# Ledger of designs, part 8: VH-VL binders against q8wwc4

Target 1, 195 residues: q8wwc4
Amino acid sequence: STEEKPQQHQKTKMIVLGFSNPINWVRTRIKAFLIWAYFDKEFSITEFSEGAKQAFAHVSKLLSQCKFDLLEELVAKEVLHALKEKVTSLPDNHKNALAANIDEIVFTSTGDISIYYDEKGRKFVNILMCFWYLTSANIPSETLRGASVFQVKLGNQNVETKQLLSASYEFQREFTQGVKPDWTIARIEHSKLLE

## First folded at step 11 (VH-VL)

Design r1
Fold by OpenDDE, look of step 20:
Structure r1 (fold): chain C 195 residues (1-195), chain A 118 residues (1-118), chain B 106 residues (1-106)
Amino acid sequence: as target 1 above (195 residues)
Amino acid sequence: QVQLVQSGAEVKKPGASVKVSCKASGYTFTSYYMHWVRQAPGQGLEWMGLINPSGGDTSYAQKFQGRVTMTRDTSTSTVYMELSSLRSEDTAVYYCARDYLEGYFDYWGQGTMVTVSS
Amino acid sequence: AIQLTQSPSSLSASVGDRVTITCRASRGISDFLAWYQQKPGKAPKLLIYDASSLESGVPSRFSGSGSGTDFTLTISSLQPEDFATYYCQQYDSYPTFGPGTKVDIK
């Protein structure tokens, strides 16, 4: 597990002791090596992770606001279609809980990296990113089994109760010749919020 | 003991090609990547490229694309780096360096001086 | 490309001195940084990897610290054999090296 360096403007920093599989950590580094070696020499897992964090914050906010049209260029069509149905049916407090503020992201972890060719010979890299963030949304504890509740005091402000949530976003980039080198989100999972 | 032994110094004319060898011993040759790094006289270190353990895949720095070829002979535990269309700016000590999928180099060859002069 | 700078470019020290060399990256590179020692006419030798991990066989007087953009190599007590040029190298992307720091005898 890589501890993310707190951004200067982050008001809330929490050390999340997550169980990271050491094997996965090694795999991630190896695959990151392979990516800059054979796919994009300018690729940096560090830079990618930072970008992914920003993307997560942005996309999750748009989801919470049901602004699906603004996600069409960022999220795979199939995923977006499924999300429209799921998110629209959520209670407002659950929708609000989808939104992650960049300052409330307390932990970011790189999951599995996949390099593969599809049946058409297209070359892809998939990177799974896991995010842990605090939400002020009032979600019943019974609904969020295993969610941790924290009391957070920010500066001279009153103690605020926040819940720790997790989300997983899979980023995909096609490395086929002639294809625009853009990362898209190929999978979105919000544990305990989106079934 | 891990050893990387490189071929001797070379003197070449502009436009010529040079092929440097790096013989490895003391470890499982087919388990490690090999990199090439050069150093001009009195200058810093410059990464040139890498070759995978099997010798089937290479990655070259953009600066050397089209001029550099890295090959590997598993039977002799030797890696080769060939640089073509040599220029005076290619005058440098060339190093082979071992890597275990990390991106840093734990063992180095002794270096091969390549001089390009008219 | 990730650019690395080193400070100072050169320094003079005496045996027994504490020596500190800094390396700065143009952007965050986490802990993907290595340190090398190079003596004249010799190949570089790995000292530190992953910013702070000591390579096997390297004396304990060498230590590395830092993360993100700022890194430090420290020699706690300089020995006669430590007079050399030191390079940092990042491997968050394709490898690049710092310009080097020469440690001379005072």
Scores: ipSAE 0.842, ipTM 0.934, lowest interface PAE 0.6, mean pLDDT 91
Fold by ESMFold2, look of step 11:
Structure r1 (fold): chain C 195 residues (1-195), chain A 118 residues (1-118), chain B 106 residues (1-106)
Amino acid sequence: as target 1 above (195 residues)
Amino acid sequence: QVQLVQSGAEVKKPGASVKVSCKASGYTFTSYYMHWVRQAPGQGLEWMGLINPSGGDTSYAQKFQGRVTMTRDTSTSTVYMELSSLRSEDTAVYYCARDYLEGYFDYWGQGTMVTVSS
Amino acid sequence: AIQLTQSPSSLSASVGDRVTITCRASRGISDFLAWYQQKPGKAPKLLIYDASSLESGVPSRFSGSGSGTDFTLTISSLQPEDFATYYCQQYDSYPTFGPGTKVDIK
């Protein structure tokens, strides 16, 4: 007799709507195999995904706080340059909605993995990560906005309204021999908040 | 019908080399990766490395880097594993094992016993 | 390197018994786990892949469960042909194997 005990991580019931974000999971597993087989035998898509989730929570918080100096080592320069004006011009409630608390990221999906050479012959691997997270930020739920709204029971009968938002972060690492193995965020998309 | 047939048992002296073959049949040889896994007498399984038969490219476990060479011949659908500078600790059964780009093995050869003794 | 442990290292059981073997990974490996059966003098045989998917031709008395770090192989009613050594193997990175669990006749 074996008993499974799978759900000590959450004490709040959450309803997640089924969006079809992961299109080719089989192709993603094959690409993950190719990374460890050819680039780094210690590479693990599971470990990468957990690290990417942590990075998303950290970077999204820094964006919401307009701490762009702290992002210079994490986000590609051209991406950060484009983001500065957009983020600072957001209303405060939209800025607050950018931040994802690690405990409220309810779904993480690995998108496509790509390998390419740039014009200088440098070799790169890009991994697209998609995150779905709950926010308590006060975002209007009007039809003009089109946001999903969830009721989260807090304690016995206290109810807190939360919205489900999504973001896509593309991570890039140069695998050229002799280069320090660092991941940089090469693309940031926050649905309905940053266009 | 998938079949992996390995070469026969070998007895070697320390310092020699051994080359084990694995002939594949019943599937498209170049569509699957081939791995080598060994098992010392009474012990568990140890991954040695892989070869992609379509291009001949290889990746070896760090422990065997510099001593192992894997090759293939597409005309005979055969992979080879050569282990040099043999020691008594290399006494084991050596298996070839087939993988479709996932990292687990659906078919195994019958194994080749390699004994290293003085 | 992802290390795997198995418990127990050996067990004695009778035909018809329910047996349970566990495999633990040194860190999360999602569902990237396979189970193999090996009889003396023979190559390993794949039983389970992706933690819980039964390989074609494997009897339904075999089942796998778990994700993350903790995994279980269960034989619901042990048969005479099931006396063997069982290995788990992860493939979240380069392959590593558990040390094996020997199932003997009692």
Scores: ipSAE 0.529, ipTM 0.812, lowest interface PAE 2.2, mean pLDDT 85

Design r3
Fold by OpenDDE, look of step 11:
Structure r3 (fold): chain C 195 residues (1-195), chain A 118 residues (1-118), chain B 106 residues (1-106)
Amino acid sequence: as target 1 above (195 residues)
Amino acid sequence: QVQLVQSGAEVKKPGASVKVSCKASGYTFTRYYMHWVRQAPGQGLEWMGLINPSGGDTSYAQKFQGRVTMTRDTSTSTVYMELSSLRSEDTAVYYCARDYLEGYFDYWGQGTMVTVSS
Amino acid sequence: AIQLTQSPSSLSASVGDRVTITCRASRGISDFLAWYQQKPGKAPKLLIYDASSLESGVPSRFSGSGSGTDFTLTISSLQPEDFATYYCQQYDSYPTFGPGTKVDIK
């Protein structure tokens, strides 16, 4: 029994030199500190980021499949309604390009974290996550002006041309006592696809 | 130079309360969080909680909820930690520690030994 | 709670030796890790923050590395004043500490 050595997926460390503004990085850390300090001691920005990545992969796939009913518990109603209209009108190749496989997500970054109280004293946290992922969808180059085209050679297989796309998802959680501690997606943006 | 000077050693009976002070100097007192960390004899370090620069907000470890109170006096640049309903297990050196922005500690007090003995 | 373990729990070394201490987190904590030195009867002293950043005034013989779950503190050349207990501490969530590593003189 030849134990198939798990093919070490050579994580092509695409150094997406995202110009993370050092200031934004510090701000994010400070805000993460405030979250575990005053909202949820078990909160971890690292764990959150991993979860967000999974959520992005899942939600983006459902979007690509126009399975909006399955997103009702994950995405804010207002956002979902807007998305339904936009996504439904997209060409099939664009819809396919919405879907991100978790293994094709090459970079994840935490954007702005917002902590705010409403007039009723309810506490909210919003975390913007940015994802960069590779797609094999055939999108005309004219539509993806500025997108980096990467040729990925996977072993002895034919050089597949993949395009790098970006998406931003804003996650929101209410930290009011008695409220279910669920994160919901309050905003979805797919650059060049969902304008 | 940043200095955190704590009050002297305390001996208490079970059920009593202890209040430890931490006087800060050498920096802008109202800009930094203060944490309390304790260490039982021969044991590791245990985070107890924090107080914000203004003294208006605190966060306590679940283990100490209901028993610990942290306060801050800006006029004297002093932070206080009061622990009530003391038990033998509370015997430890208690440290105040300044937060270096993100939840690690760049300066520490010299520690206050609290002994709880019947 | 994020649990930290350290290896070894204790070690004996000579002046001039290279010393390596490891800290492992129960889950990924990115680079939210600090290292402290504690001498008997004294408060901990910050050595490293953000896994690899050297605190001001700390000798360059100290260095930190690692990310995610596995971290390392290295003393390139052990000095007489370096005999102490070393603790790692994570701050990705509420602060927790490793059990410590005692470095004794051989």
Scores: ipSAE 0.854, ipTM 0.939, lowest interface PAE 0.6, mean pLDDT 92
Fold by ESMFold2, look of step 11:
Structure r3 (fold): chain C 195 residues (1-195), chain A 118 residues (1-118), chain B 106 residues (1-106)
Amino acid sequence: as target 1 above (195 residues)
Amino acid sequence: QVQLVQSGAEVKKPGASVKVSCKASGYTFTRYYMHWVRQAPGQGLEWMGLINPSGGDTSYAQKFQGRVTMTRDTSTSTVYMELSSLRSEDTAVYYCARDYLEGYFDYWGQGTMVTVSS
Amino acid sequence: AIQLTQSPSSLSASVGDRVTITCRASRGISDFLAWYQQKPGKAPKLLIYDASSLESGVPSRFSGSGSGTDFTLTISSLQPEDFATYYCQQYDSYPTFGPGTKVDIK
């Protein structure tokens, strides 16, 4: 918090929102082209990004509720096993802060796209998605370096205070012919909420 | 100056094949993908597929899979599109079009009219 | 597949008029949209890419706008050489084209 005490003045720290940068933007467009050109003509990075936003809202809610059985078909088994231990050890206010309401995801960006073959020649795509979302969860600001407090207008005169948090979800799909076309979450990071 | 010059008009019978060429000049041939797009008389534009000229790998629209073949000759900076088992519905102008890994086309060939008639 | 529609299908306008053509995608395509001009008997010519970026050598009377599903091509002051059919094209996945808008000069 900013204090007006005569003896103290502190510089406010904040997290600068991730923005598309020119190198990543060009790299992302080229990778998206390669996916639809060679793997799946119907692939759309725009459609994927909207679906990923929906998946983030859904999975983050289930994580906050410790409903790990419902995550088994969405999250890679080894990732889910590690998450279960980390999430159950969180204070309740930190658990609540994991959940992102779909309407409060204020910024979504595409990070790295990896296109690769494994040792057996199976075709994979990994897409890192970064999300910035607002939360009303009661978390102490001292645990979140650089977190920002935002005022949100509710109705024409209401103002509500929220914190801005970020998360990174890595999605993986096997494009090998004959394999069911499912995306699995292969990595989950919630900045400063999960180590 | 970038230029894509296509082979001349063709008249074919149903069941035959046609091979259209597209000679590129004025740029590094292997740095750009080449696509083929056709336009039936009085109709819009239809994407057929692409070729990466550096390795010769191709990707075809599902509608044409099995009867289109795209090849290239890097020594002459030329791409080819061959369409087999022709039918009257294949009557169209066929264009080659250049793309830098984006999916839109900054330069087009002049077009090759292919007429399929019995 | 991503389907594109265009409106109007044709129009007539006078030299100097402001002309607006719309393109609508069946789902969001961000800014992955190009506009082409095609004159009778000629190949398409790129005018606009990434929804609003003007291709080099294209007159500044052409402009594009939009994002998501709704896009607009504008000709601020129609010239006699602008008689043509205009196509939108998406590239968020494999290329598909709009049906075209024919612009006739009165």
Scores: ipSAE 0.540, ipTM 0.820, lowest interface PAE 2.4, mean pLDDT 86

Design r4
Fold by ESMFold2, look of step 11:
Structure r4 (fold): chain C 195 residues (1-195), chain A 118 residues (1-118), chain B 106 residues (1-106)
Amino acid sequence: as target 1 above (195 residues)
Amino acid sequence: QVQLVQSGAEVKKPGASVKVSCKASGYTFTSYYMHWVRQAPGQGLEWMGLINPSGGDTSYAQKFQGRVTMTRDTSTSTVYMELSSLRSEDTAVYYCARDYLEGYFDYWGQGTMVTVSS
Amino acid sequence: AIQLTQSPSSLSASVGDRVTITCRASRGIDDFLAWYQQKPGKAPKLLIYDASSLESGVPSRFSGSGSGTDFTLTISSLQPEDFATYYCQQYDSYPTFGPGTKVDIK
């Protein structure tokens, strides 16, 4: 993808900020091929990415609601433990900004894919997914640091102002024969909110 | 000039095996995956599996698992596909096809007709 | 597995006609789609990769479009050498092929 500049006189505009690196994009396609060729012929990076988008929307909502008990089977234990302290300490407007509605995720990209073996010969894949989403939460705008503000008209009397935020979720699965084929979220980052 | 030249047509009886060769030239043999795809007379294309010629590792379509073996010889830049326990429904043209780590095929061999009949 | 369908199964056309062939995937495959041309007794020949990228040496009258589940191969002005069967193929996971579309002389 490329970064596209906004135009001054557009009536309602949603801008997708393109941060894709062409080298990373090509490297991602090769690594996706390697996963299906070596680990699981049914693996599809496209299907994974759609599932990851759904997981992001679901997990981010539960985080915003501090429903950590519902996250115990979705998020790695050590990650969830660290998140409890950070999320609980957030102001309500920052907590609300964590939640991403599926319909307001405007850009999804696959970051690094890591394929590796540990000392026991166990096979692992880590896939970093990056999401850009719109929020109506009251977060101070920061123009100098890349924050974007959008206005959405709902009619003559209603105008919504939305901010564009980003998050990175790293998914991990063990592909060792005989192991349950589960993806676990091994890292969660919400820019400007959970730094 | 990239070329994939396959061995000649074969006629086999049910229960036998066949080994088809595919000799590559005009490129770095170990830099590309080789796939095998077959086509029954008057029908569409069916993927059978792949081999990485640099290490010899393979991955087979589930339908052929246990009956197909793919090997290679780097000194002659040749890949082989062996299909055992042949049945009449294995009658097809068998193609080798080259792939640069993407899953689509930029060059194909001329095809090898394998006929299984008594 | 990702299943592909093609429409139409066959068509008859005259030299100079514009021909459109569609391919549908059973689930989203982004742009991981290739198109091949096959003449009787010959191996398939790659025309289009990544849904819309033209392979080297393929005439510019061939073009591909689409993303996700719906893809189109277009021949803007049929030539005598274009009468063949056309296959789509996905590579978002292990390769699968569409059933083909035969383009015949009217």
Scores: ipSAE 0.525, ipTM 0.809, lowest interface PAE 2.5, mean pLDDT 86
Fold by OpenDDE, look of step 20:
Structure r4 (fold): chain C 195 residues (1-195), chain A 118 residues (1-118), chain B 106 residues (1-106)
Amino acid sequence: as target 1 above (195 residues)
Amino acid sequence: QVQLVQSGAEVKKPGASVKVSCKASGYTFTSYYMHWVRQAPGQGLEWMGLINPSGGDTSYAQKFQGRVTMTRDTSTSTVYMELSSLRSEDTAVYYCARDYLEGYFDYWGQGTMVTVSS
Amino acid sequence: AIQLTQSPSSLSASVGDRVTITCRASRGIDDFLAWYQQKPGKAPKLLIYDASSLESGVPSRFSGSGSGTDFTLTISSLQPEDFATYYCQQYDSYPTFGPGTKVDIK
């Protein structure tokens, strides 16, 4: 699925035409249906996507600032540990490029949705979200192979060069009885930045 | 041609149970979800719940939890909705409606009027 | 629950008129909206799904538009058989319906 929700305060709006697999699009809708049908009747893929976008903006900023302690309740421990090592070793310009402003997120897509039971009988839903955002971070183009560079003019301001980056965040929620119904981030990927 | 044919009108007393049937034909019965939607006289439409193609899984609206049971018989291509502990407020036309994992309803039964009166 | 409202609640029109009915959701529901026609004593009939997709067999005079919170059903030229009540229905979460719009003959 391809989603772009304009926010009133968005200074930059870019239409990114991505190639989405129609089959995946249908699968996503079907699985979203299954979620509200059998797991949480109040679940909405639309609302989830909006929340995910906000979470992405928030988490990515904290990552860029190496505020890992503030992520302990939001990101899985194993993932956070790995990220701490990777992010800490990044150059400052790369760290800055991790941060996504909500108004610079130009495209959001729902990836794969997984519903599964683990070996202990716990029930989980995983939703992969993909984000495309503009960054003003000065990253050499050679290091970002395949990244698109855009010249953005905001109002009467000077033309600013921005790069389009992508990130993927996998959100997980346990639906086992008695478990707090919180979404956590089970995977974080920043293409071209965190390899 | 797709057809959903429901059972006839019912008159029940408060506290009783009613079981409405919906017989499907003209399509692969085991490929579609079936929903139940009711409509009180002169009122709007209210979703009650759904049953999956195999009949093994159901999802009910919270309002009807504990009172509604949906079942499916693949051998007769029939879906059933049973509502117990009937109240006057349950007086309505009850519809079965077909869904192909979309959440909207492309075919409907003709409706079954259930009247609950003392 | 996602609440749907419709406007107007009722309208009177003549054959050949352009009729527009609006549906508003309490929050964004993308394009997860369907429109139904219901005649007295009959079951609802699907007209539009995914906000703008015309159901097979439905006349082309019916069209749907909108996304997010605001949706519109349009009948380009009202026919005698179009006098009925129209309902919107969202399926972004568990299904809920609008209160309906009755289209009467003027």
Scores: ipSAE 0.820, ipTM 0.922, lowest interface PAE 0.6, mean pLDDT 91

Design r5
Fold by ESMFold2, look of step 20:
Structure r5 (fold): chain C 195 residues (1-195), chain A 118 residues (1-118), chain B 106 residues (1-106)
Amino acid sequence: as target 1 above (195 residues)
Amino acid sequence: QVQLVQSGAEVKKPGASVKVSCKASGYTFTSYYMHWVRQAPGQGLEWMGLINPSGGDTSYAQKFQGRVTMTRDTSTSTVYMELSSLRSEDTAVYYCARDYIEGYFDYWGQGTMVTVSS
Amino acid sequence: AIQLTQSPSSLSASVGDRVTITCRASRGISDFLAWYQQKPGKAPKLLIYDASSLESGVPSRFSGSGSGTDFTLTISSLQPEDFATYYCQQYDSYPTFGPGTKVDIK
């Protein structure tokens, strides 16, 4: 092309406000401070984490039920398209293992927080959330090597075998003034099920 | 030793402005955020905003947006807070407070009493 | 906004007593909580950060505990210099402070 345009940018560049760059020994708490200090005074990483746990339980259940139409407003369209193909090709027991009941989410952690601007000056925050949950789904142990198997005893006769699985959901919100304050799921990974 | 030394007491009329200074010493001035917190007589503490001395960027509590301006001078290690359009309810002790990018304050200035009366 | 309450509003105690002050947040704030001591006519002084971490130079008779919504400041053996008002402060979002607990030495 003879047109004098800047090079097309394929990826959004990450810009960290405040102290050192995001690759070095960055604490989640410091990044949460930067969000409320510069983007939204009402932002609370604690409140976000509680909401993200509920969203994970809801979305993972819809995925296991192949209810992709109900996910269109929650998950980025390109991500949802890829998920449709991956999920529908799974065995039924693997589909059932996707669903995380909120009472069986045993551990939640915040992964990396990305604070960035795109070329148009739009402000974004991405928050990676990691969830660990128990499932009673009937999954052959050979398929999920390394998965922990738990037996839950209710009385002398009731034994349930449960497996510990993990998932990572990346949430994205545009904080640009005037934009609808919605979190969209921009990446979904269910370890050993959708890898 | 870390010290935050503030300017002296002020008496103002409603509608005036006040500018309080906070001079830092004993640490790397640009490595810490500076906040301003006020306390009306016999009342609790109220956060007003912050400044990053490194770049001079600020963030203000919504209640004070449009009335407060925070600036700094890195050559003198001094932060300033200016509050305009003063009202009688702005009568308070105004503190500068140091923060290592976490939101709690390890050192405070001695406070500056600002009295607004007719 | 995250609102903080403190209990009691005031108390009187003797030198040597164990004193307990509570702070309650209107919603979960993890361990984003600090405690300050303020003597009359003086600026607040940081005692505890991250709910339970003791600030350097603060006597070991001060301790903090709690997470989520319920937090406690404890003075294991009250000293004459501990006469003050004690404030909690959250930093899960923009800072807000509790209303204070006044400790009078009998």
Scores: ipSAE 0.513, ipTM 0.812, lowest interface PAE 2.4, mean pLDDT 85
Fold by OpenDDE, look of step 20:
Structure r5 (fold): chain C 195 residues (1-195), chain A 118 residues (1-118), chain B 106 residues (1-106)
Amino acid sequence: as target 1 above (195 residues)
Amino acid sequence: QVQLVQSGAEVKKPGASVKVSCKASGYTFTSYYMHWVRQAPGQGLEWMGLINPSGGDTSYAQKFQGRVTMTRDTSTSTVYMELSSLRSEDTAVYYCARDYIEGYFDYWGQGTMVTVSS
Amino acid sequence: AIQLTQSPSSLSASVGDRVTITCRASRGISDFLAWYQQKPGKAPKLLIYDASSLESGVPSRFSGSGSGTDFTLTISSLQPEDFATYYCQQYDSYPTFGPGTKVDIK
């Protein structure tokens, strides 16, 4: 089980105990080692994870607002095209549920890291990140099978009911010589919201 | 028992090259990465680079790019570090250090003093 | 590069004393931190890895704690053989070392 340390300004602190595959954990560390060893010596899985969390919050909000034009530089074209169709057809409450506030992200996990060459000899690193976040969106429980409902009391405020949702974002960077070293989002999955 | 035994002290002139060896024993040689770390007299530790278990892949610190070469001989369980274009600033104790793909070093050689003087 | 600092740079202590050394990283490095002991004329020896895991064969009087940016090495009861220089090392990115803390006999 991994615990994410809440950010200093987070009003909601929740410990989410997730099943982490120990093998995947070891693999992640090994691959992170390989990345800074052979691809980018300045690479840090810790820093990456923090950046990914911020990117997730930002991108998910834009998705919820159907601001797809603002995602063109951040998300792969093919993925964005598919998302436009799927997200646009969602009910408003589902769209709202896509948005993750940085303060409501309660758990972040690194999934699989892939290092590969494509048929053209381009070198890529893919990192899957999994996020768990609280939403205030009112989604029927029948639609969110297995989603956990939490009652959250923030300070002296009234008890608010929130649902715990998960999303997976795959980040990709090309390490081919001459290519700009930018991370892009190559895959977006919102479990229970986007089929 | 794991042992890393390095070659003896070297004295070189500026512009020359030095090659330090590190002989490993007591474990599966081809399962571990080997790193080189140096320490100038009275100073801290500085990472130089690594070589993978097979010897086919290396990674060097930017500071040493173009001057350092790490090699591995599986038949003799020996790792080598060659540093060229030596400068007075290269005067240091050079260590080989074992790593199991973790980034920290569980076993170290005894160190090799390299002195660069005119 | 991730920079590490250590505090104090040196300290004097007596046998039996509790000794605490701190290491600070320039940014968050999770638990990717190791501690080493180095005696004069000798190679460093691994004490702690992953911030708090004790290396095999290392006495239990040594312990590590911390995560993120602030880390601590503690010697619960200093022994004569513990007088040495101690280094922290991060491996979240390419390895870098702290400047060291020298523990001298009082």
Scores: ipSAE 0.839, ipTM 0.934, lowest interface PAE 0.6, mean pLDDT 91

